VH-VL binders against q9nrl2r1430to1533. Designs and how they scored, part 144

Target 1, 104 residues: q9nrl2r1430to1533
Amino acid sequence: GGVHELSAFEQLVVELVRHDDSWPFLKLVSKIQVPDYYDIIKKPIALNIIREKVNKCEYKLASEFIDDIELMFSNCFEYNPRNTSEAKAGTRLQAFFHIQAQKL
Key: E = the ipSAE of ESMFold2; O = the ipSAE of OpenDDE; V2 = 0.75 times the mean of E and O plus 0.25 times the DockQ between their complexes.

## First folded at step 9 (VH-VL)

Design q98 (framework fv_nezutatug; at its last look DockQ between E and O 0.67; V2 from the best seeds 0.00; counts 0 for: pae E 5.4 > 2)
Fold by OpenDDE, look of step 9:
Structure q98 (fold): chain C 104 residues (1-104), chain A 121 residues (1-121), chain B 107 residues (1-107)
Amino acid sequence: as target 1 above (104 residues)
Amino acid sequence: QVQLQESGPGLVKPSQTLSLTCTVSGGSISSGYSWHWIRQHPGKGLEWIGSIYYSGRTDYNPSLKSLVTISADTSKNQFSLKLSSVTAADTAVYYCARSTYKGTRYYFDYWGQGTTVTVSS
Amino acid sequence: DIQMTQSPSSVSASVGDRVTITCKASESISSWVAWYQQKPGKAPEPLIYAASSLQSGVPSRFSGSGSGTDFTLTISSLQPEDFATYYCQQADSFPLTFGQGTKLEIK
């Protein structure tokens, strides 16, 4: 049960990272490169952070894992204008995630 | 303080390629932010042409995408605009600008002085 | 594309007057609006970001307000150096778009 669930989370994170549209989400936004990012985004998160949480077994429920992934996309859409490269990538990756998440 | 300066030919013939360069000083274009080209037709408003980001990625105005190429030369701390197959409609003052994300995602805090480009045979 | 429509296209005012310029977006854009001032032969200069945040160095007589589709730029007491053309800009969606401008002229 729990081990299989964690394995499922791990597998999904791997699939997200390998996706062509994962590039905006691989790691936290650099404050040097985007100085005001953390003034706007109060709960920053990225796939490497989520992967670490999975590895540490911090997700007890699938809903918690899903919430973090959705937060990641929410941050992207909050900060990036519509139809930007980042927003477009996020839209596609989120769609992919929603399909894969049905298997959880 | 960041400064931007446009340079390039002020006269281009129809069907030719408009080429401009923006030289940035007081900051590196590869260290962060995004860098933009905006133009203003005589007596008209402002039109965003496209952007290049510190990562080298680009975004273009869909109305111009097929004709526009924006590139960067980090060794010279410059980014450039190429607009192919120009017509009289491309006559404008061309600005390069830097954006800040503060509260607006993209708005332009530093501008070049602008360079006039006239398309004429 | 999101259209930004400014009103009025031109306005005549006197020094000391209160002036309000409006910008209407074709769809809701939250508070992702900036205002610029442009003088003849010069590049635009930022005044307001995020609809209501004053750019550093801009006099406090300038203010911005609004959310959704309706935005306003206000000059509480017009000064001689304020006669210029003003533009709004939306940052909600690509392509980034500007209003057509409002020319503020001396009466």
Scores: ipSAE 0.333, ipTM 0.822, lowest interface PAE 1.4, mean pLDDT 93
Fold by ESMFold2, look of step 9:
Structure q98 (fold): chain C 104 residues (1-104), chain A 121 residues (1-121), chain B 107 residues (1-107)
Amino acid sequence: as target 1 above (104 residues)
Amino acid sequence: QVQLQESGPGLVKPSQTLSLTCTVSGGSISSGYSWHWIRQHPGKGLEWIGSIYYSGRTDYNPSLKSLVTISADTSKNQFSLKLSSVTAADTAVYYCARSTYKGTRYYFDYWGQGTTVTVSS
Amino acid sequence: DIQMTQSPSSVSASVGDRVTITCKASESISSWVAWYQQKPGKAPEPLIYAASSLQSGVPSRFSGSGSGTDFTLTISSLQPEDFATYYCQQADSFPLTFGQGTKLEIK
């Protein structure tokens, strides 16, 4: 809610996108390239979609924004086995997110 | 039906780079599977070397990480293994294999026939 | 790394016998075990994935069970083509690791 929260959400999303470990999360997983992903992950989400939701003012509470970011990580850990490059990137980006989210 | 075929030299001298190529037919290496190298040492079990994904990302066994490179050539439908600075301990049968989509976890549903590599001076 | 400990190392059996092979993981891997059959001079062939799911084309006499750390492959009525070495593999975490094998021999 509020203009200040929306600016903070945008700043945080930009920092996530710029992070070296953002590469698995920039866009939705391609159904053509990874056909089974959507059989397993029922609530897909990615940084480009979250950023668009921030731009369209779709988040009314900080908790809603945080929930989408955490859903993004949860999907990564559910789909990808432990210690894969994607799961490791998710762990590091999530840790970064938790630090940055204290600013909200 | 998907088929994998290893190719490369069967004899490599110590300190050289082992180079193997896997040619895939009956399917595309761009299709959302991951593509792996696995070796079997004489009288020992199987050891996973590493993988390359349809996206081009790689993962390597930490025990080999500084010595191994896996790459793909989508125009030839091939992926390859380079293992540098080989020793006699790298003597093994080398397999290429396909793993299904990561959501069903890694199991290898198609394997090449294997190629024997001997490291000897 | 997750160690996969397979037992027995070998088993002698006759055609028609029921054979059970076990595999223990050094930490929980949920249901993420695969099983392979390997005949001399050939690559491993997939049998089971996700602990109990039968790979397409594999005869129904093969079955798998288990979760957590303890897993079992069972052949309900041994056929002549089943004499081979069997491997389990954990599929949950890199590096992917295999059991050391169980050799199934003719009695």
Scores: ipSAE 0.051, ipTM 0.723, lowest interface PAE 5.4, mean pLDDT 89
ESMFold2 (binder alone), look of step 9: mean pLDDT 91; pTM 0.943

Design q99 (framework fv_nezutatug; at its last look DockQ between E and O 0.83; V2 from the best seeds 0.00; counts 0 for: pae E 4.9 > 2)
Fold by OpenDDE, look of step 9:
Structure q99 (fold): chain C 104 residues (1-104), chain A 121 residues (1-121), chain B 107 residues (1-107)
Amino acid sequence: as target 1 above (104 residues)
Amino acid sequence: QVQLQESGPGLVKPSQTLSLTCTVSGGSISSGYSWHWIRQHPGKGLEWIGSIYYSGRTDYNPSLKSLVTISADTSKNQFSLKLSSVTAADTAVYYCARSTYKGSRFYFDYWGQGTTVTVSS
Amino acid sequence: DIQMTQSPSSVSASVGDRVTITCKASQSISSWVAWYQQKPGKAPEPLIYAASSLQSGVPSRFSGSGSGTDFTLTISSLQPEDFATYYCQQADSFPLTFGQGTKLEIK
């Protein structure tokens, strides 16, 4: 049910945050530090935002939760050149997520 | 106006470590952007060596990764390059440069004047 | 690694000429290309970013075009100060790589 799904989302977010490759995704990109980020990325998202949405029970379906996580990775790969530290971290974290998401 | 300037020994013996420093003025290296080392062998093109980000993270050219270390001293507003076990192939003009994420990619908008390093016994 | 191949390696031209330099990427890199001008004994200076965007302060006679694998730098009317070596650079993937350069010489 909804409670079990919510708990599963919470647990998965915790695991993502604790992952060694979560550092690019923990919070929204600073506009001061990356001035053009929001000119390129139109739907910014980060793990802290997703965690908040989970806490507020905004995800009614697992697909909605998965879509936001995939958006997070999509933004990373759109903005960062391939084989950068950020892109590499994203690739590894996404692989981890895909494995864990099978349990949802 | 941001300015970069390379400094270090112009002569290094084979098997020794090449050490260079880039001094940045007109802007803080910790406030943003990425900071790069690029070299140009005599009569050749340009080769990206590696980068250090404002956060302190680094990326290196895989062809040189095992030999290269890039670090930053925010208190001095400097970042440095160390290249170990140099050979004649490492003789080049070394540039430090700044890049922004303009267009979501690394474009080098400011360069140092370059410093010549010769590897010779 | 992505290879950037420039053509020609050298070109002779006269003041007032239209000059075109080509850069071919070994794989599709969207529009993630920059062009630089380098004069002897000097550091490279940026001309174009994102394939077609003119760097601030660069004369309008310089222009860039292309996407995917084929890119061009064009000087519409060559001026005396334009004789130099030009480099393309891809920003699609690490490691960042440059073309081998095109030397523009006086005819």
Scores: ipSAE 0.231, ipTM 0.793, lowest interface PAE 2.1, mean pLDDT 93
Fold by ESMFold2, look of step 9:
Structure q99 (fold): chain C 104 residues (1-104), chain A 121 residues (1-121), chain B 107 residues (1-107)
Amino acid sequence: as target 1 above (104 residues)
Amino acid sequence: QVQLQESGPGLVKPSQTLSLTCTVSGGSISSGYSWHWIRQHPGKGLEWIGSIYYSGRTDYNPSLKSLVTISADTSKNQFSLKLSSVTAADTAVYYCARSTYKGSRFYFDYWGQGTTVTVSS
Amino acid sequence: DIQMTQSPSSVSASVGDRVTITCKASQSISSWVAWYQQKPGKAPEPLIYAASSLQSGVPSRFSGSGSGTDFTLTISSLQPEDFATYYCQQADSFPLTFGQGTKLEIK
């Protein structure tokens, strides 16, 4: 929606990027480094992509922004076995996101 | 064809650090696989020690986490295991192995020949 | 940790026999199971991944089945080169864990 809402999305994305557990989510997973990722994950997304969409005002509803962030976490949990470093980081960052999202 | 070869001392004294290296040939350690250490105790089954990913991230068996370090040297196409404060219980054949993400999970498609490590004074 | 329990611990069989080895997980692991063959003095070799998918180059007499907690490796007609120890492995959760092994011996 408006300028205030987009600024809030930007601040939230910045907080996610700065979090210690953001490392699996900063950029799209490399097909070269993880050959089967895109055979399994059909809707890839990462923080750099979400941040670019915020900067270009591509989110029309807060729900669209939240859906992209939740999709990012869902992809992590689908691809990675339980108790892996990636899955644990996703769990902690998602918990942080839920707290920060209450401020919208 | 990818090959893995373990190297390191066969005898280590109690309380010292076990240090092993896996040299990878016929493929790059950076090529989107995960690289693992697995050991087999005398008369017992296999135990996963931990892994290192192409990215440099690691995951360790919780039973060994405070004692184990896995690292990689991409310039030498090698990854290594350090296990501190060893005891006789760490006597085993140590394997390095590669895993692909077939079906989005960890399956060991290439193994080294194994190296026997004995912890004895 | 997820425990993988194999049965039987050992089997004595003849060439041509059908052999079945079972692996039970302590909790549901979907289809995230692999099977390995290990001959004395050698490293394990992959046979099956994702419960039922044959690794490249593995003879079709090997098959895998199961989901949830109960998994089976079957050798439809035992050959002389099949006498070895067999392990299952779960890939659902860290730590990755193996069954205790099933030794297949000539009768």
Scores: ipSAE 0.161, ipTM 0.759, lowest interface PAE 4.9, mean pLDDT 90
ESMFold2 (binder alone), look of step 9: mean pLDDT 91; pTM 0.943

## First folded at step 10 (VH-VL)

Design f7 (framework fv_ficlatuzumab)
Fold by ESMFold2-Fast, scan of step 10:
Structure f7 (fold): chain C 104 residues (1-104), chain A 122 residues (1-122), chain B 107 residues (1-107)
Amino acid sequence: as target 1 above (104 residues)
Amino acid sequence: QVQLVQPGAEVKKPGTSVKLSCKASGYTFTDYWMHWVRQAPGQGLEWIGEINPDSGYTNYNQKFQGRATLTVDKSTSTAYMELSSLRSEDTAVYYCARGLYWESSDYYFDYWGQGTLLTVSS
Amino acid sequence: DIVMTQSPDSLAMSLGERVTLNCKASQDVGSYVSWYQQKPGQSPKLLIYDASNLATGVPDRFSGSGSATDFTLTISSVQAEDVADYHCQQYYDYPYTFGQGTKLEIK
């Protein structure tokens, strides 16, 4: 059902936001602080944008929601070298997401 | 208010190069990426590449990489596409189009130029 | 490359009829699909972005729907001014790709 699925998306996003490793993903990367980010990453996304889309009922399928979360992680690994705090946080948060997403 | 102005037509011989212009007005030139798209007669649209006018960073469709070069002149708010080693199959209308990027995950083309018809013939 | 396939290639409608145009992606593109209207002799104009969002200045008789691989553009009541080619585009992955277009005519 649609109502049940939207509630599941809302709960999962809240759990991701509250996770210790969410800090690189809470908001879009600042162009002033990281000038080359938007040269490399063409589809920037962050948990605040995904949360807004969930709240506005913009995801019609669970796969669309999962795709946006996976895009967020893909962007992290594309921009950040593997040995960075950002990449390590992303690896742990992605593993957490994969476990929780089994409920969708 | 947003306008992208392109020349109407260009005629070139095979093996030569062409440099097409796209003059932007009505917005902050460096806030949006500029894309180039072509359309051969009776055919669909084909994406060539994109440029960030602020940094000069470019991405190309692999089909055009090495032949297409995208540049900008910030002082005149003008974007350029140079296409080398022209062939008859490059005959097409070439459009510039504005893409939203900053603070958004969306890269759709909200405004388009009127297009330049490039004819490559001997 | 992601291939976008539109159907039908062309159709002719009577004024006031509902028309639906289809666009299929060769792989999952999420909701990263836009629709453009191109009238004869003119440049394309954005109609729909992110599969279902109406662009500014576009009449509300136009709507978009779909996700993943299957997308539709609907005109609830076709008007004479809607004669045009309609193109779908994915911007999920490089290179950005367009469908071949659907030509809409009035009978």
Scores: ipSAE 0.000, ipTM 0.579, lowest interface PAE 12.7, mean pLDDT 86

Design f7a (framework fv_ficlatuzumab)
Fold by ESMFold2-Fast, scan of step 10:
Structure f7a (fold): chain C 104 residues (1-104), chain A 122 residues (1-122), chain B 107 residues (1-107)
Amino acid sequence: as target 1 above (104 residues)
Amino acid sequence: QVQLVQPGAEVKKPGTSVKLSCKASGYTFTDYWMHWVRQAPGQGLEWIGEINPDSGYTNYNQKFQGRATLTVDKSTSTAYMELSSLRSEDTAVYYCARSFYGLSWPTYFDYWGQGTLLTVSS
Amino acid sequence: DIVMTQSPDSLAMSLGERVTLNCKASQDVGSYVSWYQQKPGQSPKLLIYDASNLATGVPDRFSGSGSATDFTLTISSVQAEDVADYHCQQYYDYPYTFGQGTKLEIK
């Protein structure tokens, strides 16, 4: 990836982290607190992992960055029932992401 | 350069509350989480909680939930920890320390304040 | 809560000796462990992060290793300025927890 594109990814990740609804997504789900999570979710990811990939220039295309963010939301909705606080936070943060991603 | 400035000492009576300050300089205050850690005399370090100065979002060690309150004043780049219902066991050095939430999560504490010695005695 | 246990509680070494300090986590913490040096009367200073990465400005005689539950801090040739308490910390899960510390002295 290019420097301009990486700057945009970094800005967007910072906006996601600062959002009130980011709390379920800041770091990987604890195996001790949620032991069945990793039996259900085959590609776990969180904002910390995505930001590290941005900082190390590991995204070559905007679509790869967007795919990782969407994977994060997909995992949330697969594991968490729709009426949970996690799923509700994910729904709102994903809507925010879709608006911001139009700038990429 | 990065500095986290804390008052040297504070003396309080049991049953009262205290509000300790941590003034940050040398970096963008809202780009880093601020943590509070205490150390009783001759003992190990104990994490109290963290605050995102940009959003005001907090996470607490359950042991301190309801007694500790973390706040910030963005205009002065100052973080605060209020601890209520003080006991003699709360006598400790209280440190503020920063971590960069814009890098890897979880993260480490790269800069620490000099600490405030809180003495709780009658 | 994840319990971090350090060993030994204290040790006294001769100048130039290799020092090894241990830290055990009660459960898998990946590589999310840092080490801090605390000299008498001072605040803690970051030495090692992510189990093995040397913090900026730290002499290269310090190194860290380990993963999962067992972590080690090594000083290849101890110097008089290394007299301090050493603390390990996990930041894998809340609450962040520290070991009880290892006191290093020169004999």
Scores: ipSAE 0.007, ipTM 0.581, lowest interface PAE 11.7, mean pLDDT 86

Design f7b (framework fv_ficlatuzumab)
Fold by ESMFold2-Fast, scan of step 10:
Structure f7b (fold): chain C 104 residues (1-104), chain A 122 residues (1-122), chain B 107 residues (1-107)
Amino acid sequence: as target 1 above (104 residues)
Amino acid sequence: QVQLVQPGAEVKKPGTSVKLSCKASGYTFTDYWMHWVRQAPGQGLEWIGEINPDSGYTNYNQKFQGRATLTVDKSTSTAYMELSSLRSEDTAVYYCARGYLPFSSEYYFDYWGQGTLLTVSS
Amino acid sequence: DIVMTQSPDSLAMSLGERVTLNCKASQDVGSYVSWYQQKPGQSPKLLIYDASNLATGVPDRFSGSGSATDFTLTISSVQAEDVADYHCQQYYDYPYTFGQGTKLEIK
């Protein structure tokens, strides 16, 4: 009972993961491929980590879930200049998130 | 239906490089990530790396970082793995495999190529 | 790296027997584990994903269970066509890693 049901948070994470612009956010940035990332970004996070927290019922409030998603976008904009494909993808995905988050 | 077509075999000398191909059909090439996995004779499976065909973004197993290069040609729906500085220990069957999205519950390898046997010998 | 350890290394079963294959992760991988069947001379084929979900076209005699660090693949009634190596894989974190495989034979 409940193993096949998705929470509102899980449904939103699935929608974000499936979005065309999710590619910079699916998983933690590779330290091997981007060595300076962890020197600049002090609280790394990605959709895989957020989804795991949802699955473990670690979000008690919608605001906690929203804060983690916003941290993910904030990290993107801090590391990546505005004219990069990463930052452009982040801008579009964040706008999509803000629309979907109104349902929470 | 989904197919990933690879050549059957390649023979290379130590110190050279090889570029293996994987031609996809039956789905939208840019909707799925492509993985490369090898299997040495009588041994288990070893993940080499992954590429997002849409963006060109790659992640590598650290063991292959600097030696393996993953690329795609969107116009032909073909993925490539180039492996440089070949050693006899690189003798293995090399598979391409399709994955949906990294770290999602759906990021399993649902379709595999038939594999290319790479033999590295003098 | 996350190490996936399978047990047993090999086993031989009689037709119709129930078989259970084990896979242990060196750290918590959630439910992000898949199982693959590899018949002699063939490429791997997906059996189970997300620890317990049966892949399309796979017979109902196959099932998966487990979470966190301990996972199992069960074949409720083994058949001759099940002769193969079985591999578990975690896709929780990089690098994605496979177990060493379990070889299933028929007596």
Scores: ipSAE 0.006, ipTM 0.573, lowest interface PAE 12.8, mean pLDDT 86

Design f7c (framework fv_ficlatuzumab)
Fold by ESMFold2-Fast, scan of step 10:
Structure f7c (fold): chain C 104 residues (1-104), chain A 121 residues (1-121), chain B 107 residues (1-107)
Amino acid sequence: as target 1 above (104 residues)
Amino acid sequence: QVQLVQPGAEVKKPGTSVKLSCKASGYTFTDYWMHWVRQAPGQGLEWIGEINPDSGYTNYNQKFQGRATLTVDKSTSTAYMELSSLRSEDTAVYYCARWGYLSYDTPFDYWGQGTLLTVSS
Amino acid sequence: DIVMTQSPDSLAMSLGERVTLNCKASQDVGSYVSWYQQKPGQSPKLLIYDASNLATGVPDRFSGSGSATDFTLTISSVQAEDVADYHCQQYYDYPYTFGQGTKLEIK
């Protein structure tokens, strides 16, 4: 916990956002573009929400931050079939996240 | 200094297409999404779509889906919006605006000067 | 689409007065609202983002507040250079939508 971990969370979120495969995760899934998403996914989350929580100091432990990122990937894989561009992007971004999360 | 440079004006006939440019400088082009927003005379702002200059991923306002095409040229740090099947109601000022990655940046913090597109026969 | 409705459509204020502009979203948009100032013949300029955060280079007299569906932009002491149209925008869901604008004039 503490200030150094918050700085690390901010750096990690920026690295995720800048990654080529972040496009499915930047903002909450559109209710207009994907009408059934919120019928299937009960805990929606996206990188902009996680970034806001980091900036408001809402994460008390590194595990809470990691849990939110993992929820984001879990939602992706639950909604999107394995062969979709979304699922493939999620797989690559999750692997990148696991490497970067080692510095937390 | 961040700049988004757009041509001042374009005049087109109905039924044709136009390709508007937005030349970026003063920042890393691939770190910011580029959005396109139009404003018809005396009206409010209307969002057209967004493009990630690094990946080429696009998202469009459904109203413009199939007519608008967003592209980039990373080598010249230039974003483009092509609008086809032009109608008189497409007469508007077209802006490009950058959207920062929210962790360290802000929505639409820099705008181009706008290109006035006039569609008339 | 999420509809953003601004009020009033226009207002005229005396120099130094406190100005409050309103913006209402047709559904809950959290804090994902920005405000832009647009002077005649110019492009919009970001004033406020995430409902209440002041953009870089914007004078301290500007402030934003609100959440969910009701948002306000406040100018604590209006100056002559504040004559402009003011636009609110939601970026909670696609498509991003703007209000119709509020025109601010000095009497």
Scores: ipSAE 0.000, ipTM 0.579, lowest interface PAE 15.0, mean pLDDT 86

Design f7d (framework fv_ficlatuzumab)
Fold by ESMFold2-Fast, scan of step 10:
Structure f7d (fold): chain C 104 residues (1-104), chain A 122 residues (1-122), chain B 107 residues (1-107)
Amino acid sequence: as target 1 above (104 residues)
Amino acid sequence: QVQLVQPGAEVKKPGTSVKLSCKASGYTFTDYWMHWVRQAPGQGLEWIGEINPDSGYTNYNQKFQGRATLTVDKSTSTAYMELSSLRSEDTAVYYCARTLYFGSWDSYFDYWGQGTLLTVSS
Amino acid sequence: DIVMTQSPDSLAMSLGERVTLNCKASQDVGSYVSWYQQKPGQSPKLLIYDASNLATGVPDRFSGSGSATDFTLTISSVQAEDVADYHCQQYYDYPYTFGQGTKLEIK
């Protein structure tokens, strides 16, 4: 519970943001810090973009919201090798998401 | 250096509205949430609300919902808090403060403005 | 709303003494607690975040501990510049709430 009662999508995004493994996903990957990222990843997305879409009521179906979250994880696993901190964080956060998404 | 610059003082009459500013510099304005916190003389801190400068998304403390309005101007890196229907009990120092938008630890306030003393009196 | 209760309300210590300030949450807040120092006439300054992590530039005589509902700020050897009000805050859930503060004075 927040100050106002949050929508289901907003509550889930807030839970993801607050998770200890969210750090690779909070914002779009910096082109300055990771110059080759945008050569490999053609549909970049991050939790701040997804939260903005929730706030603007741009998701008409739960499947659209879930697809954006899954795209975020898919990008992580495509770019980052399995043994990286980013990939390990993504694996744990994705498992957490799958449990929480059952409520949608 | 990170700076959050606020006016020193404002005096308003009961029943009026005030719009307080907080000008940010020394960092990327859209990378951090901006919060407003007040402190009545000799009292503790009270959270008013938060705004994401990138999206405009806001959350408010229920006590202030309907009276407080948070906005930002990205072009000037300035955050605003408007408080309406002022009462003498609104006399307080009003702080802007930022939080890191990077994970579960991002809702603690790493930098604070100097505060604006709002006095509400007739 | 989560209520944060600090104890004691005020205390006076001698230079070099160990100081312990307490903060209790009305419900489990995990480790999502921060501590702020506020000197007279100044804005609050972050000391501790995530219950036990020392903020940049804060002297190592400050430490935080605790989890769930019970949190402690410790100053291992109090100095004259430590005269201030100390506030704990939870950021586990909205609305974010602060304790009433503990005033630390030197004898």
Scores: ipSAE 0.006, ipTM 0.574, lowest interface PAE 12.7, mean pLDDT 86

Design f7e (framework fv_ficlatuzumab)
Fold by ESMFold2-Fast, scan of step 10:
Structure f7e (fold): chain C 104 residues (1-104), chain A 122 residues (1-122), chain B 107 residues (1-107)
Amino acid sequence: as target 1 above (104 residues)
Amino acid sequence: QVQLVQPGAEVKKPGTSVKLSCKASGYTFTDYWMHWVRQAPGQGLEWIGEINPDSGYTNYNQKFQGRATLTVDKSTSTAYMELSSLRSEDTAVYYCARGIWYSGELPYFDYWGQGTLLTVSS
Amino acid sequence: DIVMTQSPDSLAMSLGERVTLNCKASQDVGSYVSWYQQKPGQSPKLLIYDASNLATGVPDRFSGSGSATDFTLTISSVQAEDVADYHCQQYYDYPYTFGQGTKLEIK
């Protein structure tokens, strides 16, 4: 689209959002539906928050962007037991992310 | 306890293909990635590739791209590596190894199979 | 590819001595480095992950340190059972790469 280029971070976030295993990560976990989540997870994050930070140019280094994505996966594995669909989706999406992040 | 069981040895002629197995037990096979690493006699370790047993998604070292094929059989908790167009330089011990992918960690190899010695000779 | 270079190639130590093994990455790998012990005729075994974390079941005489490009494995008091090749590995970027190994011998 004429003169408006997507950043490498924006392109990668879009790829993550479109992945079949992104569903646990699209939005912050609801306090109403999962009230103990925020007692356990002290730095909650999700793809919609990361995308907003990208759009506001809040990431100055690739490492800062990568750290936020890794925090998102770390939260998933800390809260969700390994045998859950959330943890399994996280494992697959994290693998996809590591391959795509080589482009950064 | 976690075990990765591999056959002891295989002898092949140059130009042929080999399919090596790695049978996992003691954990949920689909929860961890499986890696393949080789070691030529007296040499260091060389990473071949990785597979997600749940999705079948693979990534390869470019050196082996097109020659190595990683697959799994979920029903038997067995991982396979097929290597084609064998050369004498492919003579090595081939290991499978389990990768940990929890808590946002990148994979490190916490358990290794005993290795299969592949000898490629005419 | 990220090249991992280990030094020295080999060393011989007396029982009870402190031994230090070095591993250098050709570029910044953060703390994404593991160390493996390989005894003759055996498969590698994980000793250290994430540069400094001791793997389960590994004696506390083993420790790891370092970040970015320079990493060290230390054995505080070498034992006869520590005779082995030691390999460092980066898992920061594809392809995952190993150093050439350091052979540890006892005098």
Scores: ipSAE 0.000, ipTM 0.554, lowest interface PAE 15.7, mean pLDDT 86

